# Ledger of designs, part 3: VH-VL binders against Lysosomal thioesterase PPT2 (PPT2)

Target 1, 268 residues: Lysosomal thioesterase PPT2 (PPT2), of Homo sapiens (Human) (q9umr5)
Amino acid sequence: SYKPVIVVHGLFDSSYSFRHLLEYINETHPGTVVTVLDLFDGRESLRPLWEQVQGFREAVVPIMAKAPQGVHLICYSQGGLVCRALLSVMDDHNVDSFISLSSPQMGQYGDTDYLKWLFPTSMRSNLYRICYSPWGQEFSICNYWHDPHHDDLYLNASSFLALINGERDHPNATVWRKNFLRVGHLVLIGGPDDGVITPWQSSFFGFYDANETVLEMEEQLVYLRDSFGLKTLLARGAIVRCPMAGISHTAWHSNRTLYETCIEPWLS

## First folded at step 1 (VH-VL)

Design d11 (framework fv_dargistotug)
Fold by ESMFold2-Fast, scan of step 1:
Structure d11 (fold): chain C 268 residues (1-268), chain A 122 residues (1-122), chain B 106 residues (1-106)
Amino acid sequence: as target 1 above (268 residues)
Amino acid sequence: QVQLVQSGSELKKPGASVKVSCKASGYTFTSYYMNWVRQAPGQGLEWMGWINTNTGNPTYAQGFTGRFVFSLDTSVSTAYLQISSLKAEDTAVYYCARTYGDYELGWYFDLWGQGTLVTVSS
Amino acid sequence: DIQLTQSPSFLSASVGDRVTITCRASQDISSYLAWYQQKPGKAPKLLIYAASTLQSGVPSRFSGSGSGTEFTLTISSLQPEDFATYYCQQYNSYPTFGGGTKVEIK
């Protein structure tokens, strides 16, 4: 029947956030085994992303082992970055569809309530001083902070995103690229009304240049250099782009039209 | 007393390796980054990078290849700079210098080692 | 990276003179600038940080001013022990140093 679906949540999130998504899947693909991973919930979502990757890896191994025909990943917000790393570090993953649900794939540069909760006195313009310190890199949100006005600091200090995107060299880069390329489909979802992911095009591997002009995926050095396989995946026909207007950040997993248009077709 | 003490001068042949040490005393070692700064003869100061003394994670400035390695031994409050495959262009005084780990205090160098002269000649 | 230009690169002055050294940044660095003194054969010594804050133990004849892209180090009454090279350093991004100003006392 249907391949199992593994769901990875975002920042300050819980499994209860996905109740509507599970109802939609049950309606259209009855009998699908859906596992929402109950790890790094709430405040624990602030732990360093590499720590989260190890924990989620241990949880997905037995699920993948029981599904020789493959599995699908649905990864929301920050969870999309966890899933990016999982696909790179696992030399035996059998993921068919990786569905990235409004995730900041090229990073985040925007003021949010999450940042103000953790760093009450910080603004978007000065957060680079905290995030690109060793202390700041101990927090997940700083692991994907990408200040376009301090790109030198991002490239050198980011302990996660710059490495997983191949923007800074790493000894494991060739192996990570080979592993990532085993994915069947990379389904990118996002939209202009998200209100949290800044720029929203980060969900599609677009990002700000130094003037805060958005450059799309095909204009990024990581794409042009094929650093982790985006150009190869696009040439293979494996990248799906599904933008949708009118959806706020916390509504991606509870909008029926979004589900039917962008998610349902990729759940074999 | 609060100080950074570096190992003595080295004379090496091209292709050899060198390991410079920098021992901290009089303060909490893990509260500061340890930086490496190079000064070629008659030239100015050049920042090479830093290492987080709490996590052991190094950051290297542009222009420093895989030949340069920063490491620590926190049990003796000592930082190390290793340079492999030495070239004549590596001849310089190498300084260690501490920087506050907290961004609010600023990333300026309030304490310096005395410097280690590394000479690479045939 | 942020480039710092110091002027002059070399100067000779008499004991008692007022000496001014300028540091210009290629982009706005707010007040994230430090000044160092380096004597021959010695490590650099921090004089000033945050553009104008004097480091503990540094003589009051040293002062710093400026913000944004233009900064000045002033020695109000030059002493014989002030023979040295002076460097500015920015820390609004990863640290970079100016080229240095060598002060030779006549």
Scores: ipSAE 0.000, ipTM 0.399, lowest interface PAE 19.0, mean pLDDT 88

Design d2 (framework fv_dargistotug)
Fold by ESMFold2-Fast, scan of step 1:
Structure d2 (fold): chain C 268 residues (1-268), chain A 122 residues (1-122), chain B 106 residues (1-106)
Amino acid sequence: as target 1 above (268 residues)
Amino acid sequence: QVQLVQSGSELKKPGASVKVSCKASGYTFTDYAMNWVRQAPGQGLEWMGWINTYTGNPTYAQGFTGRFVFSLDTSVSTAYLQISSLKAEDTAVYYCAREGWELLPDYYFDYWGQGTLVTVSS
Amino acid sequence: DIQLTQSPSFLSASVGDRVTITCRASQGISSYLAWYQQKPGKAPKLLIYYASTLQSGVPSRFSGSGSGTEFTLTISSLQPEDFATYYCQQLYSYPTFGGGTKVEIK
């Protein structure tokens, strides 16, 4: 009688990346109904994040409706941002544990092999010129590009992350905060050896200031202002932090020790 | 090492159905998605869609919905393409092809079956 | 759908010649292009992916270049076994193939 688990994949990813995760869940919680969503796979993961949120929302509604005792979400990398938006836009979600696997919750500021294939001539410090244009905001990676040297452009141009983090005003902000606060547990997982998520502390709502010094969650304005409920969740004892060293970005969903330490305890 | 072996050629009449098989060996079947590609006589290559070998979920390209069905039998590492209500314009060589994988899986095809010729004629 | 146009449709060359085949996309596809070789009666064989990455086991005389909308496949010194039709394929969205370039050896 374990609650159903819904899995949301990341950038350039698909459901078959999670075969080891499903194996672990089946071993420790036999009989758990696990649905790995096959939407926006591969190159389709580059579609704007609001488009992906709409598609994933349509897929999760019937699963949540059939599980009156609640569901768990496991959301990997970019998928963690999709899940953040889902929890905010859904007036009727019944999510118990939201497990965020190495997701750039405060954004991304770092060059990786994935970015060189998208923007080979405009990597480095110049990516903000592309990402903070209307054209750039049609790509998912640009929806959470957060250049700490151009925070004014990020706040004005980000069509997704600045809005869901409450860093820019939105008419629905109060409703989004109310909906997000219905979550039972926010389980944050990440680590220094990820190699893709930069800074890695973005997985824990930490991020660079203008000098590229990392400020942790409790020092962020979004936390201090309680813009979408982080301060309230922490006060309620609902935020779990589970950092682990030695895990690369593509291994979070396939490491048994990580699963047993950070994920397994939250799958009731 | 890696091999995709398809079933033999088929000669069918209009309105019949056909089921083409593609048996994989030399790798873990559920680790790689399987794609289907068609080539009509004297024509180029046309992507039909793919099936997730782990979940069994198919995705069809526009124009290949309805009469075309992708399925699997994971126990024998085999993918299937079924075409119902066959028409003359379905005459083609049908290939199964494995998705490529460098850091992540992608829409390039590193290994191909030998092809199955399906001829539809009265 | 993204359309791919190959040129030339046909070429003939001597052993040892440098051969260049062009593929043009109807919209920007970054570096998301692959090249295949198909010999008569056989399945296609992957030569190059991500515009310029050579598939393992493919001879070094094959190379790919380009980005955005214009791509080229080059065979630096044509060999008898290179008689084939060559196809480009985009992987930026749902796959589409070019019309093919048939290479005949004189």
Scores: ipSAE 0.000, ipTM 0.427, lowest interface PAE 14.1, mean pLDDT 89

Design d3 (framework fv_dargistotug)
Fold by ESMFold2-Fast, scan of step 1:
Structure d3 (fold): chain C 268 residues (1-268), chain A 123 residues (1-123), chain B 106 residues (1-106)
Amino acid sequence: as target 1 above (268 residues)
Amino acid sequence: QVQLVQSGSELKKPGASVKVSCKASGYTFTSYAMNWVRQAPGQGLEWMGWINTNTGEPTYAQGFTGRFVFSLDTSVSTAYLQISSLKAEDTAVYYCARDYYGSGSWEPYFDYWGQGTLVTVSS
Amino acid sequence: DIQLTQSPSFLSASVGDRVTITCRASQDISSYLAWYQQKPGKAPKLLIYAASTLQSGVPSRFSGSGSGTEFTLTISSLQPEDFATYYCQQYNSYPTFGGGTKVEIK
């Protein structure tokens, strides 16, 4: 009798990463139909996020259609941004719980092994030169690169994150907001020991100002202006914040205590 | 038809500088990265780095930082490799080679190569 | 940096022979491997990418296989124009080339 769960993986990832998560769900909610989407695996996760959104949309439509009672999304890391866009572009989604597992919801500004692999001679301070070009925006990681020292370039060049967060205008913004607001629960998970998501508060819609001081969600213009519905969701009681210390980026989907505390309660 | 045409061979003395050109035609120059690959006499292929043809930002492999400079002139669809303070161990054939950046993927395998430029450094 | 080891370094073969060249990666590169042919005095020519996808215009006697850390280039029936040096190249990270395999006339 449990709603189906759809899992969307992250950057350089695949369905294999979720084997422990599947075990936990089976133990606590036996009989749950869990679909881990095997799309954009490995290096294909570098494809532009709008392309990934279209592919995942095609995959989730038949799953949602077969579950009139609703579905849950568990979306890890970069996958959380894919799910943000899915909820906005689908005028017919029936998502109850959207569980965002350490996803850079306000963007990324940090040196990581992923960025060193792609751009080994570039520091985070110089990545704006690559990412905020039309060519750079053909890479998923650049779609959510958010340099707080070049916010004007981010706002003008971001083809994905600035648009879904309502930081730059888009013709579909009103429809996207209406669609996103149909979600039952927005469950935000993250923590200070992640080591990859920078700042870690990006998982909770916090982010750096121009001085690299973190401002939390309620201080963000996107929240204050209610650009895509965060203020409305919070007022409705639909936002859940579940921070946990001691968990590294690759361990969010394989920690039993995290699962029991932050995920299990939202899998009706 | 896609072509990458490189400048002619160079004979230089140690301490001199050389600038190799690679002129692209038959495609949109800024849709493909340009890579540089070196081959010393009797040795294998060694990737030196690439330059983003849209932004002009170069990236150098280990060992090619400092004396080696990648640059572009997009008005004539040409990429350049400049080597300063030439040493005998810089003697090699230098190739330019493209890889595709479109459709949201970056896959640096090289479908078209220049014919190569032999740079000889001798006293 | 990902190291690629090719074996053998040298291969002697006759026209009509089936030739196999192996490329071993120091870590998992999935299917992100290309093969090139280089003739003396010429630029390399792309034969295969994504481990097994034949480049347009390359004869069907060339084939690639493998995934992860072990890869093979096969020439099913060696022709006179196939005597060359063959290189593997990974692109799961910054590009690196194998040391090459020289295929010579027996």
Scores: ipSAE 0.000, ipTM 0.401, lowest interface PAE 15.6, mean pLDDT 88

Design d4 (framework fv_dargistotug)
Fold by ESMFold2-Fast, scan of step 1:
Structure d4 (fold): chain C 268 residues (1-268), chain A 123 residues (1-123), chain B 106 residues (1-106)
Amino acid sequence: as target 1 above (268 residues)
Amino acid sequence: QVQLVQSGSELKKPGASVKVSCKASGYTFTNYAMNWVRQAPGQGLEWMGWINTYTGEPTYAQGFTGRFVFSLDTSVSTAYLQISSLKAEDTAVYYCARGDSSGWYEIYYFDYWGQGTLVTVSS
Amino acid sequence: DIQLTQSPSFLSASVGDRVTITCRASQGISNYLAWYQQKPGKAPKLLIYDASTLQSGVPSRFSGSGSGTEFTLTISSLQPEDFATYYCQQLNSYPTFGGGTKVEIK
């Protein structure tokens, strides 16, 4: 038998979006118990990420308890950041494969329709004024807004991403690092044609410098300092990078070739 | 004091079954995983798997599926290892050992061990 | 699975000697390594966990060091009761043990 799979959705999303993913899993790994969590659906996905982490934590505890062999996580878009935090705050998670499906792991710096809906007159260059306020940090999208031109504000004001990435000190950082390092495999998926995640390399822990030149994971201070365990995981052979061109943001969970290439091999 | 007390030595013929017990005392049985470790004569230690004492779910290492069964009786704080269709190569000392199940792929260090049960399989 | 190689397999030492045993992992295991002592006819006893943390009740002459792929167990001044076989164990994945190092009296 196969390990259970837990699916965590993204911004303005719900469990319905994963119907094709569930079909693929059933075809290749029949009998797999797949739980798509119906928490923080639709507009509730705008709630602060720490609030979402608490709710998802309560939902995953009994699933993990029933599966001492381990579980797999498939976490899409914003949901990948929720899963990052879950792996850090849970002293007892038993996650084998953490499959991060086009998630902005180093943050977001790009205009999208979602941001225009919330902040219709703002350009990406001006969103730092809103997002790095206490009011802005009550919205999930601002919790991972990472303006490369105002890194000082990001480090001081981000209530979520800067802490989870170990870019700002936190009393629990050592415990969070130890917990995150328990993961069996970190499977990173993303691609240049996503159209939403900006830069797309954020899905692989790459990000813009102050000149908007992308620096890859191994050039990031977070990696070099091993702030939450990326360097240690890479040394263990536990990081899998699976980039794919031609896939738009809403298609990662419904593309059969992507599933067969990047997801299927990591479901045991 | 934490103690793990195992059943006595067994001499069996090939094809027979054996059931080894490991009785725990001095702690809450369901708070810690129970591991099984084998040591063939003159050889090193070989991890066989563990059982979650709270859920009753066993995990077996490669090579110990099928003929080997981990089980519990929580009412008497006892873990069991059953080996069916015994073969000569099953001759070994079998140890139970307490481990932390809280970081579940992180099966924590084995802080207390049973005294061992010698199982000899010979014709 | 992760393979652990211990060296030496055998050593002869005298009371008062400093003894060092090495354990090498086939891939990185961070600090998820424990050391056990086994005397003939007895169950193993945990000495060190998390590579360098001494188990309660274990004499301070035992120490562990290392991270990643290279680990050492040191006995600073060997005592008569320390003649035993020592095993390393990794806990970064399904547990595996090293082949053991037998420490014998000279």
Scores: ipSAE 0.000, ipTM 0.374, lowest interface PAE 20.0, mean pLDDT 88

Design d5 (framework fv_dargistotug)
Fold by ESMFold2-Fast, scan of step 1:
Structure d5 (fold): chain C 268 residues (1-268), chain A 123 residues (1-123), chain B 106 residues (1-106)
Amino acid sequence: as target 1 above (268 residues)
Amino acid sequence: QVQLVQSGSELKKPGASVKVSCKASGYTFTSYWMNWVRQAPGQGLEWMGWINTNTGNPTYAQGFTGRFVFSLDTSVSTAYLQISSLKAEDTAVYYCARESYDILTGYWPFDYWGQGTLVTVSS
Amino acid sequence: DIQLTQSPSFLSASVGDRVTITCRASQGISSYLAWYQQKPGKAPKLLIYAASTLQSGVPSRFSGSGSGTEFTLTISSLQPEDFATYYCQQLDSYPTFGGGTKVEIK
């Protein structure tokens, strides 16, 4: 039988967004138990990411315990960062496939409607002043704000992303790396027409340098230093990259071709 | 189709308790907070408080602490209002109402309302 | 709490008339104001939010304006089905409602 699937939604999102994904899974893998977690929905998705990680952790523990053969995670947008932290903080997770749907794994540096709503008078060039304050770090979107022109402030002030990426020291870093490496497959999905995730290569652990030139995963210090296990996973053959053009940010969970190409093969 | 369906009218004696239900359907229950609004006969609308459907944490307006309790049963997408030690002044129509969300502007109007539950307290 | 004062409390008008209802806030609330219509025996229905944004499905004869502390709801050509009580609501802090304006058609 098929392993259970746990779905974690994104910013200002809820389980309703995944109705097409559930139909696709039911068609190709009938009988799969799919649990879409209804936590931190809507405006609660703005809560600090470590608070969300704690809540989602409590929800996934009984699901994983009931599935000794393993589970799969499908984590969308901001939810992909929640899942990254879950895999690191859980000593006993049994995740086989971690499927990251257009998640800003190296952070976000772009003007989006969400950011304009929360900080309407701010420009992306000046947002670092708000996001890298203690007050700003109480908002999930600021937890993964990564200004490439103020990398020193990002490393010092980021309470979430810099820590889970191993870019700043943490006492638990070695344990977090060991836990993350328990994952069977890291499936990275994203594309140039997303329109929200900036740069879109952030979904593949690429990111801007100080000149806003994108450097891919293999050129990142986090990869080169193997800070949380990316280099080890790649050497193991456990990283899958599935870029697809023509898909906007809100369509990753409702495109059949995307599902058949990038998600379906990893649910068996 | 988004719908909020409330329990039927109640006739209670002073000192009794009542529990009004509000069953949600057509959307993810925990994504939108639930508000309670009271309207005494011939009077205007009075906000009583809200409950965070993600955490279960209630917030009560001044004047609705103590005898009034908001709770949830997320397994059946239902919010509850319980009133203890009923008084004649509690006679009113009680409404549940969902907050909407506009991501571009941050506005939270009450976009869907239950049909209302009349609670009459008389001897 | 932010207090909302509506005026008038009652008005009577003929079909086709232009009707204006005002709502004043005790402090600045930017544009965090909504308008509701309540017909006798029914739950309130959202008409306008963000001071001036018409809710989907609401007739275009309804419009809202204002910001800060003074707001207005206008019905450009009153119809028989517009017999109702209208309430303003602020959402800048803990929600509060105005006292209501009852509109009767002659």
Scores: ipSAE 0.000, ipTM 0.386, lowest interface PAE 18.6, mean pLDDT 89

Design d6 (framework fv_dargistotug)
Fold by ESMFold2-Fast, scan of step 1:
Structure d6 (fold): chain C 268 residues (1-268), chain A 123 residues (1-123), chain B 106 residues (1-106)
Amino acid sequence: as target 1 above (268 residues)
Amino acid sequence: QVQLVQSGSELKKPGASVKVSCKASGYTFTSYAMNWVRQAPGQGLEWMGWINTDTGNPTYAQGFTGRFVFSLDTSVSTAYLQISSLKAEDTAVYYCARDLPYSSSWDEYFQHWGQGTLVTVSS
Amino acid sequence: DIQLTQSPSFLSASVGDRVTITCRASQGIYSYLAWYQQKPGKAPKLLIYAASTLQSGVPSRFSGSGSGTEFTLTISSLQPEDFATYYCQQLNSYPTFGGGTKVEIK
């Protein structure tokens, strides 16, 4: 029997969006129980990420309790950030593989259709004025907005990403790190043709410096300080990096080659 | 330009079989699911199911199992609907429709439809 | 599966009239609802997506509203070309259509 799979969607998503993924899993691992969590769909995906974390936590607890051998998480786009926080706040999660599909793990600094829909006259250079306000932090997108030219504001105002990445101190940091380190495998997936996640290397814990030069995970202070366990996981052999070119942001959950190469091997 | 072009109308006797085609152009065929929708004379729209264009695996809605078969030929970007042992109640217009599993712009639902294929079953 | 109930199933209206069609879902579907227009002998045409967003090229007299379980399509001033059958569709799970509302000339 295969471990159950829990899917956490991204912005403006629904369970129907994952029908190709579900078919691939059914084909290669027949009998797998796959639950696509139907919470914070559509515009509700814009709610603050800590609110989403609480709701998803309530939904995953009974699923995990019914699966003593463990579960796998597949978390898409901003859903990967929800899963990051979920694994940190849960003292008793039994997640084996955490599969992050093109999630902005170090944040977002790019003009996208999502941001233009909410803030049509804003440029990425000016979004820090909105996102790092109390009002802006009520939107999920702003919870992971990471302007490399205003890092001081990001560190002081981010109510979510700076805290879960250990970039700003938090009283629960030691417990969050201990909880996160219980994960069996951290599978990171992303690619240069995504077109939404900017920089795309954010899906692999890379990010812009003040000159907009991308520094990879091993050059990040969060890794070097081992703030939430990345260095420990890498040393343990628990981090898998699976980049793939040619895949747009809305296609990560519907590409067979991607599934066979990056996802299928981690669904025991 | 995205287009879905279906085969022409069919007149069949009860017990015969029919195969309706839906040829896609203007996009990567294997990147989007193909849906089938049926409309009996004077009736509403019924979703029949979908086929995964990458794997070839079909999923049928309740009521469209057994005699109905979805298939593909990816080399010519064409989806097929086959109906065996035709009955009078199968008389309907059959549509293919492309969807997008997830859209960043909100403007992709069943935006692209074939023109429909009328299948008439009569003695 | 999710059931969609449209009302009315049939209505007669005159050019210039304001027409409202409702669609009720058997469970919450957020804003994952689309409206389609179908003219005799033609495939359906997408009018509204995400419950309230007008598809490019569709006249501004069409509008959609609602969220959760109750949705409406409004035509503010009916034109001759608007006499058609209208369908709601949900995409929050496997697709289902409402029964349709036929708008005819009185």
Scores: ipSAE 0.000, ipTM 0.441, lowest interface PAE 14.2, mean pLDDT 88

Design d7 (framework fv_dargistotug)
Fold by ESMFold2-Fast, scan of step 1:
Structure d7 (fold): chain C 268 residues (1-268), chain A 124 residues (1-124), chain B 106 residues (1-106)
Amino acid sequence: as target 1 above (268 residues)
Amino acid sequence: QVQLVQSGSELKKPGASVKVSCKASGYTFTSYAMNWVRQAPGQGLEWMGWINTNTGNPTYAQGFTGRFVFSLDTSVSTAYLQISSLKAEDTAVYYCARVFRDYVWGSPTYFDYWGQGTLVTVSS
Amino acid sequence: DIQLTQSPSFLSASVGDRVTITCRASQGISSYLAWYQQKPGKAPKLLIYDASTLQSGVPSRFSGSGSGTEFTLTISSLQPEDFATYYCQQLNSYPTFGGGTKVEIK
């Protein structure tokens, strides 16, 4: 029998987006119990990420308790950040595979249709004025806005990403690291044709330096300091990188080749 | 190592004022709001309010406006509680306690570290 | 203003006993509830936050459960150092504390 799968959606998204993913799982792993969490849908996905983490935690606890052999997480886009925090704040999670599907793990710095809908007159270079205010941190998008030209403001103002990545102090950092390290596999998925996640390498813990040159995970201070366990996981052989070209942001959960290559192997 | 160290006990007459300090160390002061909690002799815990250490803006619980003032000196990582026109019913232990700065009403949070308490006794 | 009612207000127990303390909120607070332990002459110590998450360094004999309006703190096997007053606190709005439950040696 297959471990249950829990799916966490992204920004302005809902369970409807995962119909194809559920079909693929049913075809390759028949009998798998798949729960797509129908929380913080649509506009509610703009709620602060810590509020979302708490709500998803409440939903995940009884599913994990029912599955003593473990569960798998598939977390899409912004949902991948929610799942990162879940793995850190839960002292007793039993997650085997954490599959991060095109999520901005080091943050976002790019113009997208989503940002233009919320801030139609703002350029990415000016969003730091809004996002790094107390008011801006009430919105999920701003919780992972990472302006490489104002890294000092990001470090001081980010109420979520800077903390969960260990870039700023938190009293639970040691416990969060210990909890995160309990994960069996960290499966990172993303690609250059995504068109939304900027830089796309953020899905693999790479990010811009001050010149907007991408530095990969192994060159990041969070990796070098092993702030939440990436270096330890890589040394254990627990990190899987699965980049794929030709896939747009809204197609990661509906591409059969992507599923067969990057997701299917990790759904024991 | 995180520490919140409060000033020593005070014995005051009615009508006097008192200023209690809470010195933080071992963490980034502005990343955590500072709460004040009162406990009268033999009574339970009562939240008085908090001050945002990044903005300096205080929020007072109902019943703690007017005579009570929260302030900061970020250069020495210290929060202050001042009580003016002291009354006998202000006799209590006053605690400072930190909470993650970006508390949003309805978001998870908690008071993870507390000062040792400052006993303020008001008697004639 | 959200009111928290703790039950019982006083409890006598022996070492090795299972102790359960309840906290009831006057309105729904999701899981925004913390539990604190206070020993005589000392500051409160955080035991549990987000209703059921154990604080680092707190013994596993302590556990929390509940959501919405009904919450419980359980000590599975009471130890000598556990004799104290326990407080629940909600953080869904302006923080409020329960009245406390004093656990004394029988």
Scores: ipSAE 0.000, ipTM 0.370, lowest interface PAE 19.4, mean pLDDT 87

